Miniprotein binders against Probable plastid-lipid-associated protein 11, chloroplastic (PAP11). Designs and how they scored, part 4

Target 1, 187 residues: Probable plastid-lipid-associated protein 11, chloroplastic (PAP11), of Arabidopsis thaliana (Mouse-ear cress) (o81304)
Amino acid sequence: CSIFANPAQRAKRKLLELISEEDRGLRTQKDPKKRDEIVNAIESMTVIGRSSITTDDSLSATWRLLWTTEKEQLFIIEKAGLFGTTAGDVLQVIDVNKRILNNVITFPPDGVFFVRSDIDIASPQRVNFRFNSAVLRGKNWELPLPPFGKGWFENVYMDGEIRVAKDIRGDYLIVDRAPYNWTESFV

## First folded at step 20 (miniprotein)

Design ta3 (from sa4 with L96M)
Fold by OpenDDE base, look of step 21:
Structure ta3 (fold): chain B 187 residues (1-187), chain A 97 residues (1-97)
Amino acid sequence: as target 1 above (187 residues)
Amino acid sequence: DPEIETYLERAKELLRKAKELARQAKEEDRAGNYHEALLRYFEAIYELFWALFELEEALEQETDPSLREQLERLIKELEDKIREYMERAYQLEEMMS
């Protein structure tokens, strides 16, 4: 296809194809070969994005999880049935100017778990973060939970559609720009 | 295995917290303080859930059949408890609607 004529487009297409049937990474956990293929594709994207700035205003968005190796997130998605529900969208809501990052996991129809973080742009590609609060919200209640942790992630590639990141623990994250903007008042 | 022990120690601490929170939830529930009970149940569930995570990680590393069986039994028990508390929490949530 002429749409994917250049190396960057081909690499991106390959990555998206590899993760398309992996259930956000759940299936990959049981498939080391597929994991290696995806990681290799990510490394190709890393090379493509090496000289790009991925921490500018274009980073400000509601990002939706497409694929990850992060065990805690995958565990939540996998075990959502214990809560009598399923995991909806998993989001990273970033506002570079306000220096905030909200990690959000939705549990339809009413459940939301989100963690508020402060961020600092450490380099053209690295974002430092520190969790400062967490909230579990239900139908008619809200529960504050203790914050925990700090770290960083590097956006090794970003364009108008997707972002690829690697974090301090060596986990990978692939997200797209969600078709909506999540806010704390969002239901 | 020191890695397994680390998972188990974290799980143990989370379970301790969960147990106390569950006790509080049940006490508030019996007292008719349903909103407080609801919150405590979800707090307990939160701790149990992460205890479950730690135990699953331990199980993934464990090779001894007897110890694996023990972990699997405990995991099942925790899952059942989470479901139990979720059911009650949902009932309380509906009562306050």
Scores: ipSAE 0.850, ipTM 0.937, lowest interface PAE 0.5, mean pLDDT 93
Fold by OpenDDE base, fold request of step 22:
Structure ta3 (fold): chain B 187 residues (1-187), chain A 97 residues (1-97)
Amino acid sequence: as target 1 above (187 residues)
Amino acid sequence: DPEIETYLERAKELLRKAKELARQAKEEDRAGNYHEALLRYFEAIYELFWALFELEEALEQETDPSLREQLERLIKELEDKIREYMERAYQLEEMMS
């Protein structure tokens, strides 16, 4: 049987195909029709994942951004050229047992901005978070920045490859499991 | 437009912070305190960057051609300032290598 024989795999493949050329969501900002198609595909995944637990130990990973509607993230990616670089991988590093979430934006070759958060599992799918510190790091320096914000996101779908989330602001996040593990000491 | 005014007010506050941080950066730079200068430049850039974000959001909502031109001019000035501070910051970073 084909790996896409069931509805879940078909829906997943459709979603991945839709976002594959969207430059992590930058192009989608200018394409309402494409956005609607992607959102519809996300809703299909939401239905599929409705009764699943998406906050267990399998959530602990280095997650890499594939697509988002979050304006601040997209703005950083779009304007990275102002810093004489480009945005590398954008990550969510989660450790459920330690109750931590690090949001990471890399700026090759040496730059990284990361925000530390404490998390709480609110339900089988919802994660509450509170930012507690932020750091901008360069080649030979590190700058602490003021923390800001709190909220939640719901992992509406998760498997061995991807996670789909919706947050308190109604933004969407699609991530995959990165082929590496990011840590604060990672350079 | 209340929404535009909200963006502009946030931008104004960020610009105020950035201006002070840039002043500090330049003072540290002139004093030869390059590490501190570097950090202050990046702090200023951080504030300018988010001011830029707010102004871009305002521009997206603005329909008056004259006001749009004013916003675009200000955005350009901020981008130039960010580039200026980045150039100096990178020079400082290199000197400490």
Scores: ipSAE 0.847, ipTM 0.936, lowest interface PAE 0.5, mean pLDDT 93

Design ta4 (from ra6 with L96E)
Fold by ESMFold2, look of step 21:
Structure ta4 (fold): chain B 187 residues (1-187), chain A 97 residues (1-97)
Amino acid sequence: as target 1 above (187 residues)
Amino acid sequence: DPEIETYLERAKELLRKAKELARQAKEEDRAGNYHEALLRYFEAIYELFWALFELEEALEQETDPSLREQLERLIKELEDKIREYMERAYQLEELES
């Protein structure tokens, strides 16, 4: 318990506590009151992060999903049992210098679905993206699938541990830095 | 409701694609072309999965108990079909190992 934590640290802890038992957002989908509480906590983080630069080289990382409202991603997580597996880590892999973003969903032991995107920095907090291609990969095969969409997201808060974003659809994303680096190399 | 009809039309198109892909997968499977069959099964599963998504979106908005029941039945049927194709796809994957 950090009773002497400054207001920013308390706001961050409150947000992380609110999302901690939400099953990456699956439980939140059925609880509008909880969603509102989390969104209000995100707005507090937005105020703290205002005027910061969140698109420098420190954005380059393998980011691991903690919580989201994005329906398609949550549907994949929820329904992974239909594939005889579970959804493992869900990742957003960003390399600012190479202008690349991969959205990744892992399906242990061998499965992965990932979407390649180009990105460009639109402002100190905003990133534009355009999907290039999608791949489903299994043990000894891979399958190109049609990509979809383009848009933007805005990193409203970022520090050495977490990132909080809002996108063009009004969806939210909270991620932390994975303790590993993901690459698409098959071997 | 116009939005529900949009979800249903999207689901119908995805199901049409899935049906054709599944037909192709079964044809390749019977011909012993297991790698191609595996890919066609996963393509069919992909289309079925997103059809399922559209149907669940329609269900979330539908208030008529009778229509909700029909959607729930169709959703269950699609889930069973996905499981069936996944089972065969994994068997084919093992043959290629």
Scores: ipSAE 0.855, ipTM 0.938, lowest interface PAE 0.5, mean pLDDT 91
Fold by ESMFold2, look of step 20:
Parts: structure tokens; C-alpha cells; sequence
Structure ta4 (fold): chain B 187 residues (1-187), chain A 97 residues (1-97)
């Protein structure tokens, strides 16, 4: 860390360095010591972010996955080769005012799997969600998949660049603000 | 182990669903209903994929070398089946273009 960076900037830099070579979490699954280091760094971010409101309009963005412990998402990323492709960007697209969340996994060149959810703000840092529908989309077709479920996540830290969250299952998520906006598209 | 048995039971149900969907896909395929066949194949692949997930979770916790080997063989069989259905699904995609 730079000697001129304040403690919050140092903690953020440390977290980002720890996750940078973890293949969005795939390598972390095989390394409990590294997972513990990352979780400790997340706890530092939680302390920094306490008392902040992380559910205001600045939560509305296209968020891009940097790292997660969520096994189902990691399995999709790991096994995308079975589909003849790779997992591209993995996104959370949130619009607080419209109360929507889309969870998106891209499969270049033409594939997309996305899950539509309704959300509501439960507290200054907690968001409740309920899955509405899911779509698997290919080159010239779509397949609706009807997931039902609910849960919550807490954004324990958020700034202009990143968001750090923990969910009801105890899984962690670290995302950055994508330099683009994702929207549903039929072509 | 009750946790392993839970994964195996979930995988079994997913495989049952996948088998029926694959049967439907093959029937639609034979009938020349390629769009419907495509959708049934991807639905089958979806169920196979999540069955694979449950089997991988079971393998993660299984310590008996013989049972681990049996799980690894089943996992490989499912991966091969997913690849097979994916290949046909892409062929159907091209026919419907």
C-alpha cells in the first residue's frame, strides 16, 4: 500500500489484490487459507462501511463479478466448456427506482442466461429479492425457465467503484461497476 | 452420510426429469419439429447440469475410494451426455435458421 493512502483505501486495495488472481473465486474454492485472508479483508471493509447507506440510487448500476463464494455461480463458470463456450462477464443489473435486479451470465458469442428479480430495500444496507423468471437465450431462440425463490443480501461496503456483499446463505460477492450498461436484447 | 444422500436424491430426481425431456426432444426431432426439439434438448441439458452439480457436491464430501470412483464415472457419463445433447441442439439451431 502507498504510505499516503488512508486506512480505507489501503483496506480496499488489499482486498482487490487478494481477489485479483482468483479466477472470480474458482481458485479460492481450492484454497481455504486464501479464502480466510479474503474474508478477513472483507471484514475490514465491513467496518469501514458501517453506518453508510448502500441502498440509495447509487446502487443502480450494471455490476460485474470480481469474486464470489457462491457455489452454483462458480459451477456455471467452471463448466461452461460443456456448452462449447466460456462464461463471459457475470453481472448484477440493479435499478433501485424500478425495483429490479437481473442476474446475468454471458456466454460468448451469442448466449445469455439471466434471471429477473423484484427487489425491495429492507434497511440502509439490506436488499430483499424474489426471483420472477429466468431466460436462456441463444443465437435465434429463447427458453423461459421459471425459477421461484427469495432471499436477501447486504451491501456491507459500496463506493464509486466496487460493492462488497454478504447474503442470507453466508456467501460473499465482490463486484465492480461495469464501464457499460447491460439491457435485455432480443437480437 | 445424510448430506451425501441428500445430494444423491436430488441428482436422481433431476436425472429422471432430464431423461423424460430428452425422450421428448428425440421424438420432436424425429417428427421434424426442430424448434420444439431444440427447446426440449436445452431443458434436458439444464436438468443434467444441475444433476452434475449435486453429484460434484456429493463427491466433495465422499471419502470412500470405491464410492468416489463410482461418482467420478457417473459424473463423466453425465458430462458426455451433456456434450452429446449440446451438439444436437446446435445442429437443430442451424436447421431453424
Amino acid sequence: as target 1 above (187 residues)
Amino acid sequence: DPEIETYLERAKELLRKAKELARQAKEEDRAGNYHEALLRYFEAIYELFWALFELEEALEQETDPSLREQLERLIKELEDKIREYMERAYQLEELES
Scores: ipSAE 0.859, ipTM 0.940, lowest interface PAE 0.5, mean pLDDT 91
Fold by OpenDDE base, look of step 21:
Structure ta4 (fold): chain B 187 residues (1-187), chain A 97 residues (1-97)
Amino acid sequence: as target 1 above (187 residues)
Amino acid sequence: DPEIETYLERAKELLRKAKELARQAKEEDRAGNYHEALLRYFEAIYELFWALFELEEALEQETDPSLREQLERLIKELEDKIREYMERAYQLEELES
């Protein structure tokens, strides 16, 4: 028997294959056809996850960006060379019980930019968030920056490996469970 | 194009902030207040970076060749400035090590 025997497994495989060479979405920005294919695959996953709860304790994790259409994140990844570095992992660190979301962009070896948010579970799939602070940290310094507003995202699919989300602006996010746990003390 | 104008207005405001922060950074640097200078440089870079973002969004939608060329020149200037400030910020960071 195949590990991709059922429709859900096949749909997931298809999505992962589509995004595997898209450089977290940078390449997709220039490829409308590929974007449409990925979005269609996301919609398939949405149907699969329609009746699932994707805001329970299993949402608490360090999530690592695999693919997004969010322009600001992609811009940071694309332009990281301006900072004399490259963009490392881009993370969403969620703790449902503590009601916190940290968006994190790493810049190896020492750089990290993270935004702290408060979250509220609005429905079985929707998370409301409010940015409340941001920090840029380097080797031996830390710079507080102003917060950026509020919004929501819906986790349209989630399993033990990945999460697929759509946000208030209509952007898509595909993340996996990172092999490590990021904390503010993490370097 | 009202959308382009919106990008340009946001960029203009960010550039204004960046300019002031850079001025402060240079002043602190000349005064030997390297930690404060470091922070101000990164603040300036932060504002410049998002100004760059807004300008590139404007460029994406601009169809007039002359205006595109002007935006491209400005974008390049901002990139160069970011690199310049990053270089100095890195030097200051090392001085504190």
Scores: ipSAE 0.856, ipTM 0.939, lowest interface PAE 0.5, mean pLDDT 93
Fold by OpenDDE base, fold request of step 22:
Structure ta4 (fold): chain B 187 residues (1-187), chain A 97 residues (1-97)
Amino acid sequence: as target 1 above (187 residues)
Amino acid sequence: DPEIETYLERAKELLRKAKELARQAKEEDRAGNYHEALLRYFEAIYELFWALFELEEALEQETDPSLREQLERLIKELEDKIREYMERAYQLEELES
């Protein structure tokens, strides 16, 4: 019952409600007021998660994009129609023990673009990453592509359901734990 | 605007790469090397797509109506090229199925 929700639960619910109709952030790009509201809610979550470790084994998961301000990801989602398809799930697949991060964009039914990264835990909340390879895969073909960049993100909040992160560029990411586990062999 | 110029320079480089990749794709296609052609088309599309991104970022910051119009025309041209290459790529993909 919502009456028995603690402050953290209320803050989380508010954040999820704010982003629920924002089409993963596409609509937010055109709504500065909504963006500010979401960012404020993220800041509240940041305070809640301030003393927590968000880089432990619980970070290992297939994380599914709920909302972001990251322009490149949003651009791919927005322009997927140019490819005669739509953007499916956008994922961050993390294995802390293997020090791996895969960023994945699916293009149903057969298409997938993923970037392989090596990671290291820089602090209780910060993950450093370095892109090392990228692949575009279609129905019956696979294309290696040049990766680009390195950086970091901080998981300012994480629980059994969601993760909230801020990256080196000041962009925000809100993800949930996907109901499936993505692997490179995943179809 | 130095920032706009940066976007445009990056776009220019991406377009250069895309043009060469597209040339290779067409050459492979004419030679009947359809799988290689397919891959090169998608490589070209990849570069064009990011060029498009850079141009869209430039457009977002551009306030001069004439320059905006030029950017919009170029963006449209790139989108058309992407569609063209995608169409052929899909045809080639089907040929291999």
Scores: ipSAE 0.846, ipTM 0.935, lowest interface PAE 0.5, mean pLDDT 93
Fold by OpenDDE base, fold request of step 22:
Structure ta4 (fold): chain B 187 residues (1-187), chain A 97 residues (1-97)
Amino acid sequence: as target 1 above (187 residues)
Amino acid sequence: DPEIETYLERAKELLRKAKELARQAKEEDRAGNYHEALLRYFEAIYELFWALFELEEALEQETDPSLREQLERLIKELEDKIREYMERAYQLEELES
């Protein structure tokens, strides 16, 4: 179609198509060939986004996980059944102006685990983060948990719909802009 | 395998923490302190869950059939404990609602 004549649009479409049936990355863990294809598509997007600023105000959003290679997140998604539930949306909630990053994992209907981080914009594409606190919240209770770690990720591509990132561990993250804004008071 | 041993050592420490937290949870539960019990159960589950993660990582790299079997048994045991504690935690949660 003529609407996909632009190389950037084609690359984006290809990436989205590749990850569409991968269960946020769970299936990819068992399919090295598919992983390579996705990574190659990510690299194409990286080239497209190379000269772009991906740490400006447009980074402020509730970002929803579409696909990742990060083992800890995938493990939570995979094993959520142990909790008598399923993993809902997995989010990165970023406020550039407030220098805040919250990583959120929802467990419907009431459960949520979120980790609070401070962020610093290190370059036009790199975000440094430091975990500050973690919370597990249920129906009518809240449990503080010990946070750990610091690192960085680079948003190698970002537009009005998606963001593609690579982190310090070499893991990849593909997210879209969620149709809602998550906050700590979000019900 | 040194890498496997690293996972196992981390798992061991997490299991130690989980065991203590579970003990506390059960004590609070018996005492009728249901809110505290609930919190301690979830804390225990949290530690067990990450112990499970470490064991799964170990299993992924283990090639010895006997050791794999042992890991699988332990993993199953931990999963069962998580389910057990979750069940009680949810019961306690409901009691408070």
Scores: ipSAE 0.842, ipTM 0.934, lowest interface PAE 0.5, mean pLDDT 93
Fold by OpenDDE base, fold request of step 22:
Structure ta4 (fold): chain B 187 residues (1-187), chain A 97 residues (1-97)
Amino acid sequence: as target 1 above (187 residues)
Amino acid sequence: DPEIETYLERAKELLRKAKELARQAKEEDRAGNYHEALLRYFEAIYELFWALFELEEALEQETDPSLREQLERLIKELEDKIREYMERAYQLEELES
Protein backbone atom coordinates (compact mmCIF):
# COMPACT_ATOMS: atom_id res chain seq x y z
CA CYS B 1 0.00 0.00 0.00
CA SER B 2 1.28 3.42 -1.01
CA ILE B 3 1.46 6.32 1.41
CA PHE B 4 -0.91 8.02 -1.03
CA ALA B 5 -3.54 5.33 -0.73
CA ASN B 6 -6.29 7.61 0.55
CA PRO B 7 -7.45 11.17 -0.21
CA ALA B 8 -6.15 12.55 3.08
CA GLN B 9 -2.65 11.30 2.46
CA ARG B 10 -2.66 12.60 -1.10
CA ALA B 11 -3.96 16.01 -0.06
CA LYS B 12 -1.38 16.26 2.71
CA ARG B 13 1.48 15.34 0.42
CA LYS B 14 0.30 17.84 -2.18
CA LEU B 15 0.19 20.61 0.41
CA LEU B 16 3.66 19.79 1.71
CA GLU B 17 5.04 19.74 -1.81
CA LEU B 18 3.47 23.11 -2.62
CA ILE B 19 5.03 24.84 0.37
CA SER B 20 8.39 23.05 0.31
CA GLU B 21 10.21 25.76 -1.64
CA GLU B 22 8.25 28.81 -0.51
CA ASP B 23 10.69 29.86 2.23
CA ARG B 24 8.02 29.65 4.93
CA GLY B 25 5.77 31.91 2.87
CA LEU B 26 8.13 34.71 1.81
CA ARG B 27 8.09 33.63 -1.81
CA THR B 28 4.33 33.15 -1.75
CA GLN B 29 3.79 36.83 -0.93
CA LYS B 30 4.91 37.66 -4.46
CA ASP B 31 3.20 34.75 -6.18
CA PRO B 32 -0.60 35.00 -6.15
CA LYS B 33 -0.97 31.90 -8.28
CA LYS B 34 1.07 29.80 -5.86
CA ARG B 35 -0.87 31.25 -2.94
CA ASP B 36 -4.15 30.22 -4.53
CA GLU B 37 -2.85 26.71 -5.07
CA ILE B 38 -1.73 26.45 -1.46
CA VAL B 39 -5.01 27.87 -0.15
CA ASN B 40 -6.94 25.40 -2.27
CA ALA B 41 -4.87 22.58 -0.84
CA ILE B 42 -5.54 23.91 2.67
CA GLU B 43 -9.27 23.95 1.92
CA SER B 44 -9.05 20.32 0.91
CA MET B 45 -7.40 19.55 4.22
CA THR B 46 -10.07 21.57 6.00
CA VAL B 47 -12.80 19.38 4.53
CA ILE B 48 -10.90 16.26 5.52
CA GLY B 49 -10.47 17.48 9.09
CA ARG B 50 -13.91 19.04 9.54
CA SER B 51 -15.30 16.48 11.98
CA SER B 52 -12.06 15.91 13.86
CA ILE B 53 -11.04 17.23 17.26
CA THR B 54 -7.85 19.24 16.90
CA THR B 55 -7.68 20.78 20.38
CA ASP B 56 -7.12 17.68 22.49
CA ASP B 57 -3.91 16.59 24.22
CA SER B 58 -2.27 15.88 20.87
CA LEU B 59 -2.17 19.65 20.31
CA SER B 60 0.35 19.91 23.14
CA ALA B 61 3.69 20.08 21.37
CA THR B 62 6.46 22.26 20.04
CA TRP B 63 5.20 23.17 16.59
CA ARG B 64 7.62 24.44 13.94
CA LEU B 65 6.58 26.87 11.21
CA LEU B 66 6.57 25.46 7.69
CA TRP B 67 4.47 28.12 5.97
CA THR B 68 2.36 31.17 6.83
CA THR B 69 0.67 34.20 5.32
CA GLU B 70 0.99 36.24 8.52
CA LYS B 71 2.72 39.47 7.55
CA GLU B 72 4.39 40.23 10.87
CA GLN B 73 6.04 36.81 11.08
CA LEU B 74 7.15 36.98 7.48
CA PHE B 75 8.55 40.47 7.99
CA ILE B 76 10.67 39.26 10.90
CA ILE B 77 12.00 36.39 8.82
CA GLU B 78 12.67 38.66 5.86
CA LYS B 79 14.40 41.43 7.81
CA ALA B 80 16.41 39.34 10.26
CA GLY B 81 19.53 40.40 8.40
CA LEU B 82 19.16 43.85 9.93
CA PHE B 83 20.07 42.21 13.22
CA GLY B 84 23.22 40.66 11.81
CA THR B 85 21.66 37.21 11.87
CA THR B 86 18.96 35.09 10.29
CA ALA B 87 15.67 33.77 11.55
CA GLY B 88 16.00 30.25 12.85
CA ASP B 89 13.08 28.08 13.80
CA VAL B 90 9.77 29.81 14.38
CA LEU B 91 7.75 27.91 16.94
CA GLN B 92 4.38 27.63 18.58
CA VAL B 93 4.75 25.85 21.89
CA ILE B 94 1.39 24.70 23.20
CA ASP B 95 0.43 23.06 26.45
CA VAL B 96 -3.31 22.46 26.46
CA ASN B 97 -3.43 21.30 30.06
CA LYS B 98 -1.54 24.33 31.34
CA ARG B 99 -3.47 26.58 28.92
CA ILE B 100 -0.36 28.24 27.53
CA LEU B 101 0.90 29.20 24.10
CA ASN B 102 4.38 30.53 23.47
CA ASN B 103 5.21 31.99 20.09
CA VAL B 104 8.95 31.78 19.59
CA ILE B 105 11.33 33.19 17.00
CA THR B 106 14.95 32.15 17.26
CA PHE B 107 17.87 34.22 16.00
CA PRO B 108 21.00 32.10 15.94
CA PRO B 109 23.24 31.71 17.72
CA ASP B 110 21.85 33.18 20.96
CA GLY B 111 18.89 35.37 20.16
CA VAL B 112 15.28 34.50 20.87
CA PHE B 113 12.04 36.45 20.91
CA PHE B 114 9.07 34.81 22.56
CA VAL B 115 5.56 35.87 23.45
CA ARG B 116 3.61 34.22 26.27
CA SER B 117 -0.12 33.71 25.89
CA ASP B 118 -2.98 32.18 27.79
CA ILE B 119 -5.28 29.98 25.78
CA ASP B 120 -8.80 28.68 26.06
CA ILE B 121 -10.30 25.84 24.07
CA ALA B 122 -13.41 27.38 22.57
CA SER B 123 -14.55 24.43 20.47
CA PRO B 124 -13.24 21.12 19.13
CA GLN B 125 -11.11 23.12 16.68
CA ARG B 126 -10.88 26.72 17.96
CA VAL B 127 -8.32 28.09 20.39
CA ASN B 128 -8.74 31.54 21.90
CA PHE B 129 -5.55 33.27 22.99
CA ARG B 130 -4.50 36.39 24.86
CA PHE B 131 -0.97 37.75 24.93
CA ASN B 132 0.49 38.23 28.40
CA SER B 133 4.14 39.10 28.05
CA ALA B 134 6.98 39.20 25.58
CA VAL B 135 10.71 38.75 26.00
CA LEU B 136 13.73 39.40 23.86
CA ARG B 137 16.71 37.40 25.02
CA GLY B 138 20.32 37.59 23.92
CA LYS B 139 23.59 36.04 24.94
CA ASN B 140 23.73 37.50 28.43
CA TRP B 141 20.66 39.70 28.73
CA GLU B 142 16.88 39.61 28.74
CA LEU B 143 14.48 42.40 27.82
CA PRO B 144 10.78 42.43 28.65
CA LEU B 145 8.65 43.96 25.92
CA PRO B 146 5.01 45.00 25.94
CA PRO B 147 2.73 42.59 24.12
CA PHE B 148 -0.81 43.30 23.11
CA GLY B 149 -3.75 41.61 21.54
CA LYS B 150 -6.04 38.66 21.61
CA GLY B 151 -7.69 36.47 19.05
CA TRP B 152 -8.27 32.94 17.94
CA PHE B 153 -7.12 30.32 15.51
CA GLU B 154 -8.80 27.17 14.27
CA ASN B 155 -6.84 24.01 13.69
CA VAL B 156 -8.64 22.82 10.59
CA TYR B 157 -6.42 19.75 10.33
CA MET B 158 -4.01 17.96 12.62
CA ASP B 159 -2.29 14.60 12.66
CA GLY B 160 0.84 13.05 14.07
CA GLU B 161 3.05 15.17 11.82
CA ILE B 162 1.44 18.50 10.90
CA ARG B 163 -1.17 21.04 11.87
CA VAL B 164 -3.00 23.47 9.60
CA ALA B 165 -4.61 26.52 11.16
CA LYS B 166 -6.59 29.58 10.14
CA ASP B 167 -6.72 32.60 12.42
CA ILE B 168 -9.09 35.48 13.13
CA ARG B 169 -7.46 37.65 10.46
CA GLY B 170 -7.83 34.99 7.81
CA ASP B 171 -4.16 34.10 7.78
CA TYR B 172 -3.00 30.53 7.47
CA LEU B 173 -0.41 28.59 9.41
CA ILE B 174 1.15 25.25 8.57
CA VAL B 175 3.41 23.68 11.17
CA ASP B 176 5.02 20.35 11.89
CA ARG B 177 5.99 18.71 15.15
CA ALA B 178 9.51 19.87 15.95
CA PRO B 179 12.11 17.21 16.74
CA TYR B 180 12.78 18.94 20.07
CA ASN B 181 10.82 20.49 22.91
CA TRP B 182 11.32 24.20 23.44
CA THR B 183 11.05 25.67 26.94
CA GLU B 184 11.80 29.10 28.32
CA SER B 185 14.94 27.66 29.84
CA PHE B 186 15.93 26.21 26.50
CA VAL B 187 19.35 27.46 25.42
CA ASP A 1 -5.29 57.78 1.13
CA PRO A 2 -6.75 56.89 4.52
CA GLU A 3 -5.06 53.52 4.65
CA ILE A 4 -1.64 55.02 3.99
CA GLU A 5 -2.26 57.70 6.59
CA THR A 6 -3.05 55.03 9.16
CA TYR A 7 0.26 53.31 8.56
CA LEU A 8 2.09 56.62 8.70
CA GLU A 9 0.46 57.62 11.97
CA ARG A 10 1.40 54.33 13.58
CA ALA A 11 4.93 54.68 12.25
CA LYS A 12 5.15 58.21 13.63
CA GLU A 13 4.21 57.07 17.11
CA LEU A 14 6.69 54.22 17.02
CA LEU A 15 9.42 56.58 15.85
CA ARG A 16 8.64 58.94 18.71
CA LYS A 17 9.09 56.11 21.19
CA ALA A 18 12.24 54.91 19.48
CA LYS A 19 13.79 58.37 19.57
CA GLU A 20 13.28 58.69 23.30
CA LEU A 21 14.61 55.20 23.96
CA ALA A 22 17.66 55.88 21.83
CA ARG A 23 18.30 59.09 23.74
CA GLN A 24 18.19 57.15 26.98
CA ALA A 25 20.46 54.48 25.56
CA LYS A 26 23.07 57.04 24.56
CA GLU A 27 22.94 58.72 27.95
CA GLU A 28 23.42 55.41 29.74
CA ASP A 29 26.20 54.54 27.35
CA ARG A 30 28.06 57.81 28.01
CA ALA A 31 27.62 57.24 31.72
CA GLY A 32 29.19 53.81 31.48
CA ASN A 33 26.00 51.98 32.40
CA TYR A 34 26.50 49.50 29.63
CA HIS A 35 23.89 46.93 30.62
CA GLU A 36 21.15 49.53 30.79
CA ALA A 37 22.38 51.07 27.56
CA LEU A 38 22.25 47.66 25.91
CA LEU A 39 18.66 47.13 26.93
CA ARG A 40 17.59 50.60 25.81
CA TYR A 41 19.25 50.15 22.43
CA PHE A 42 17.35 46.94 21.86
CA GLU A 43 14.12 48.61 22.96
CA ALA A 44 14.77 51.38 20.45
CA ILE A 45 15.54 48.84 17.75
CA TYR A 46 12.29 47.04 18.52
CA GLU A 47 10.26 50.20 18.00
CA LEU A 48 12.21 51.16 14.88
CA PHE A 49 11.68 47.72 13.44
CA TRP A 50 7.92 47.95 13.70
CA ALA A 51 7.99 51.51 12.40
CA LEU A 52 9.82 50.08 9.42
CA PHE A 53 7.06 47.51 9.04
CA GLU A 54 4.39 50.21 8.97
CA LEU A 55 6.33 52.27 6.44
CA GLU A 56 6.80 49.26 4.19
CA GLU A 57 3.05 48.67 4.31
CA ALA A 58 2.49 52.31 3.39
CA LEU A 59 4.93 52.05 0.52
CA GLU A 60 3.13 49.01 -0.82
CA GLN A 61 -0.02 51.10 -1.17
CA GLU A 62 1.55 54.33 -2.42
CA THR A 63 1.41 55.01 -6.16
CA ASP A 64 2.74 58.58 -6.33
CA PRO A 65 6.37 58.39 -7.47
CA SER A 66 7.48 61.37 -5.42
CA LEU A 67 5.88 60.08 -2.23
CA ARG A 68 7.27 56.61 -2.87
CA GLU A 69 10.73 58.08 -3.14
CA GLN A 70 10.30 59.90 0.14
CA LEU A 71 9.12 56.74 1.86
CA GLU A 72 12.00 54.76 0.44
CA ARG A 73 14.45 57.35 1.73
CA LEU A 74 12.92 57.24 5.19
CA ILE A 75 12.93 53.44 5.18
CA LYS A 76 16.61 53.47 4.28
CA GLU A 77 17.34 55.88 7.10
CA LEU A 78 15.56 53.64 9.59
CA GLU A 79 17.38 50.56 8.39
CA ASP A 80 20.67 52.38 8.79
CA LYS A 81 19.67 53.46 12.27
CA ILE A 82 18.78 49.91 13.24
CA ARG A 83 22.15 48.69 11.99
CA GLU A 84 23.91 51.46 13.89
CA TYR A 85 22.20 50.61 17.15
CA MET A 86 22.72 46.89 16.61
CA GLU A 87 26.42 47.45 16.13
CA ARG A 88 26.71 49.36 19.36
CA ALA A 89 24.49 46.90 21.20
CA TYR A 90 26.73 44.02 20.15
CA GLN A 91 29.77 45.95 21.31
CA LEU A 92 28.14 46.48 24.67
CA GLU A 93 27.20 42.83 24.86
CA GLU A 94 30.84 41.90 24.37
CA LEU A 95 31.91 44.29 27.09
CA GLU A 96 29.70 42.41 29.52
CA SER A 97 31.09 39.01 28.57
Scores: ipSAE 0.845, ipTM 0.935, lowest interface PAE 0.5, mean pLDDT 93

Design ta4 (from ra6 with L96E)
Fold by ESMFold2, fold request of step 22:
Structure ta4 (fold): chain B 187 residues (1-187), chain A 97 residues (1-97)
Amino acid sequence: as target 1 above (187 residues)
Amino acid sequence: DPEIETYLERAKELLRKAKELARQAKEEDRAGNYHEALLRYFEAIYELFWALFELEEALEQETDPSLREQLERLIKELEDKIREYMERAYQLEELES
């Protein structure tokens, strides 16, 4: 790292530093000042990312949650102790060519909840999604559950390491590329 | 407050579903149908969990101390019920390993 890094690299570094100790957003929920600082940093990333295409093949990845404002995900993370476990990695698994997205919450050692979605590219930065089905899986069983809704998200910044998105509800998501690929198949 | 009323109506419906699923789970459990019981317990837990979410959203908005206390008691009851059902569900899971 150098003080001569360009303005975009400095803005990215600032955002990542702001979120680094926020417990994926749980601490942010009770700190409006910190939330405002992070949102302001996201606005800087939006300016940097304007005019970019964030819906090409590079969107296909296993994305791992770094920070979010989405209340439902944060509630699951906060309350996982009620299930006798913790919330492990929280993932968004996207394959642009196959037009699919899986939302995944892992519950070590054996649990996973995942939601299958269809996606379509609405614009150079916007993805529409519709949930198809959901599955809760344990050690030796699976339970289909009714899927939830539909919506859209917009990737306001994306590079080889991170993605910054906002959605129809006004929530924010910051993710990085996991060093592994998640699949729904048993290993 | 219509926002609080909305959360409470959602919670009420989720609790109704959870109660029926829990009844079914206990019936299957007593009958020795442990796989079906396990699935019904997790379905009940799912509904209880989202009822809990709605109640905590209502509590966040509620300012009346008496109503807040009632919500806090109900939230605690739901958490205890989730723990109870999780305990039985894990026992059933281990039986089938």
Scores: ipSAE 0.864, ipTM 0.943, lowest interface PAE 0.5, mean pLDDT 91
Fold by ESMFold2, fold request of step 22:
Structure ta4 (fold): chain B 187 residues (1-187), chain A 97 residues (1-97)
Amino acid sequence: as target 1 above (187 residues)
Amino acid sequence: DPEIETYLERAKELLRKAKELARQAKEEDRAGNYHEALLRYFEAIYELFWALFELEEALEQETDPSLREQLERLIKELEDKIREYMERAYQLEELES
């Protein structure tokens, strides 16, 4: 079975190989040729995933960032040294039944920045979101920060391992399922 | 260039907010109100950080070497302020532990 990998498996492997050395997208920002290669690979995944339902209960997970083009998130990752730390796991935590999404950036050992969003399923692949609030958390304190904004993203491909999304701003997101569950409560 | 001007206007507003928050943080710090000072410092850092983002966007679009150099100097100043406030905020965090 594995000796005869089908075209979908090859396309997925190609995408994952292309993003593997991109430092979650930081290197890609300086390499338009690489960005084009990755976007083309994403379009292959879009074709493979066309007409699938990617907004069912299996969307509920702690998703871990593999690669993105979103400038604000990459800026936080890039500049984490200004905070005396690094950006650890970057997460998108979704619970479809509770209609929530948290965007999370961890700053080991104790720091977390997260943005709460309300979500709704707009179509078989599209999720609408609206930012609700943001929190910066440290060792024994929290700081609420004002949120704003709204938008949508489409999960153009999803399987038991990864999810590939495009959003209203023209940004891309590639994530895998973390081997843990993140919650606002410290674990 | 109206796009660059937009980035600069956003940065200026964020810097005004950061300056006031830093003033409040230093006042609370001097008064020994370390929890409040810590929160005000992080609020100031938040505003400085997004001001830095807007300046970096302006720099990406700017082609005039003289204006680029001025932006680079301002960016460096903001980075130095962020580091300074971060250092004090961590000290305050330890005082409260």
Scores: ipSAE 0.863, ipTM 0.942, lowest interface PAE 0.5, mean pLDDT 91

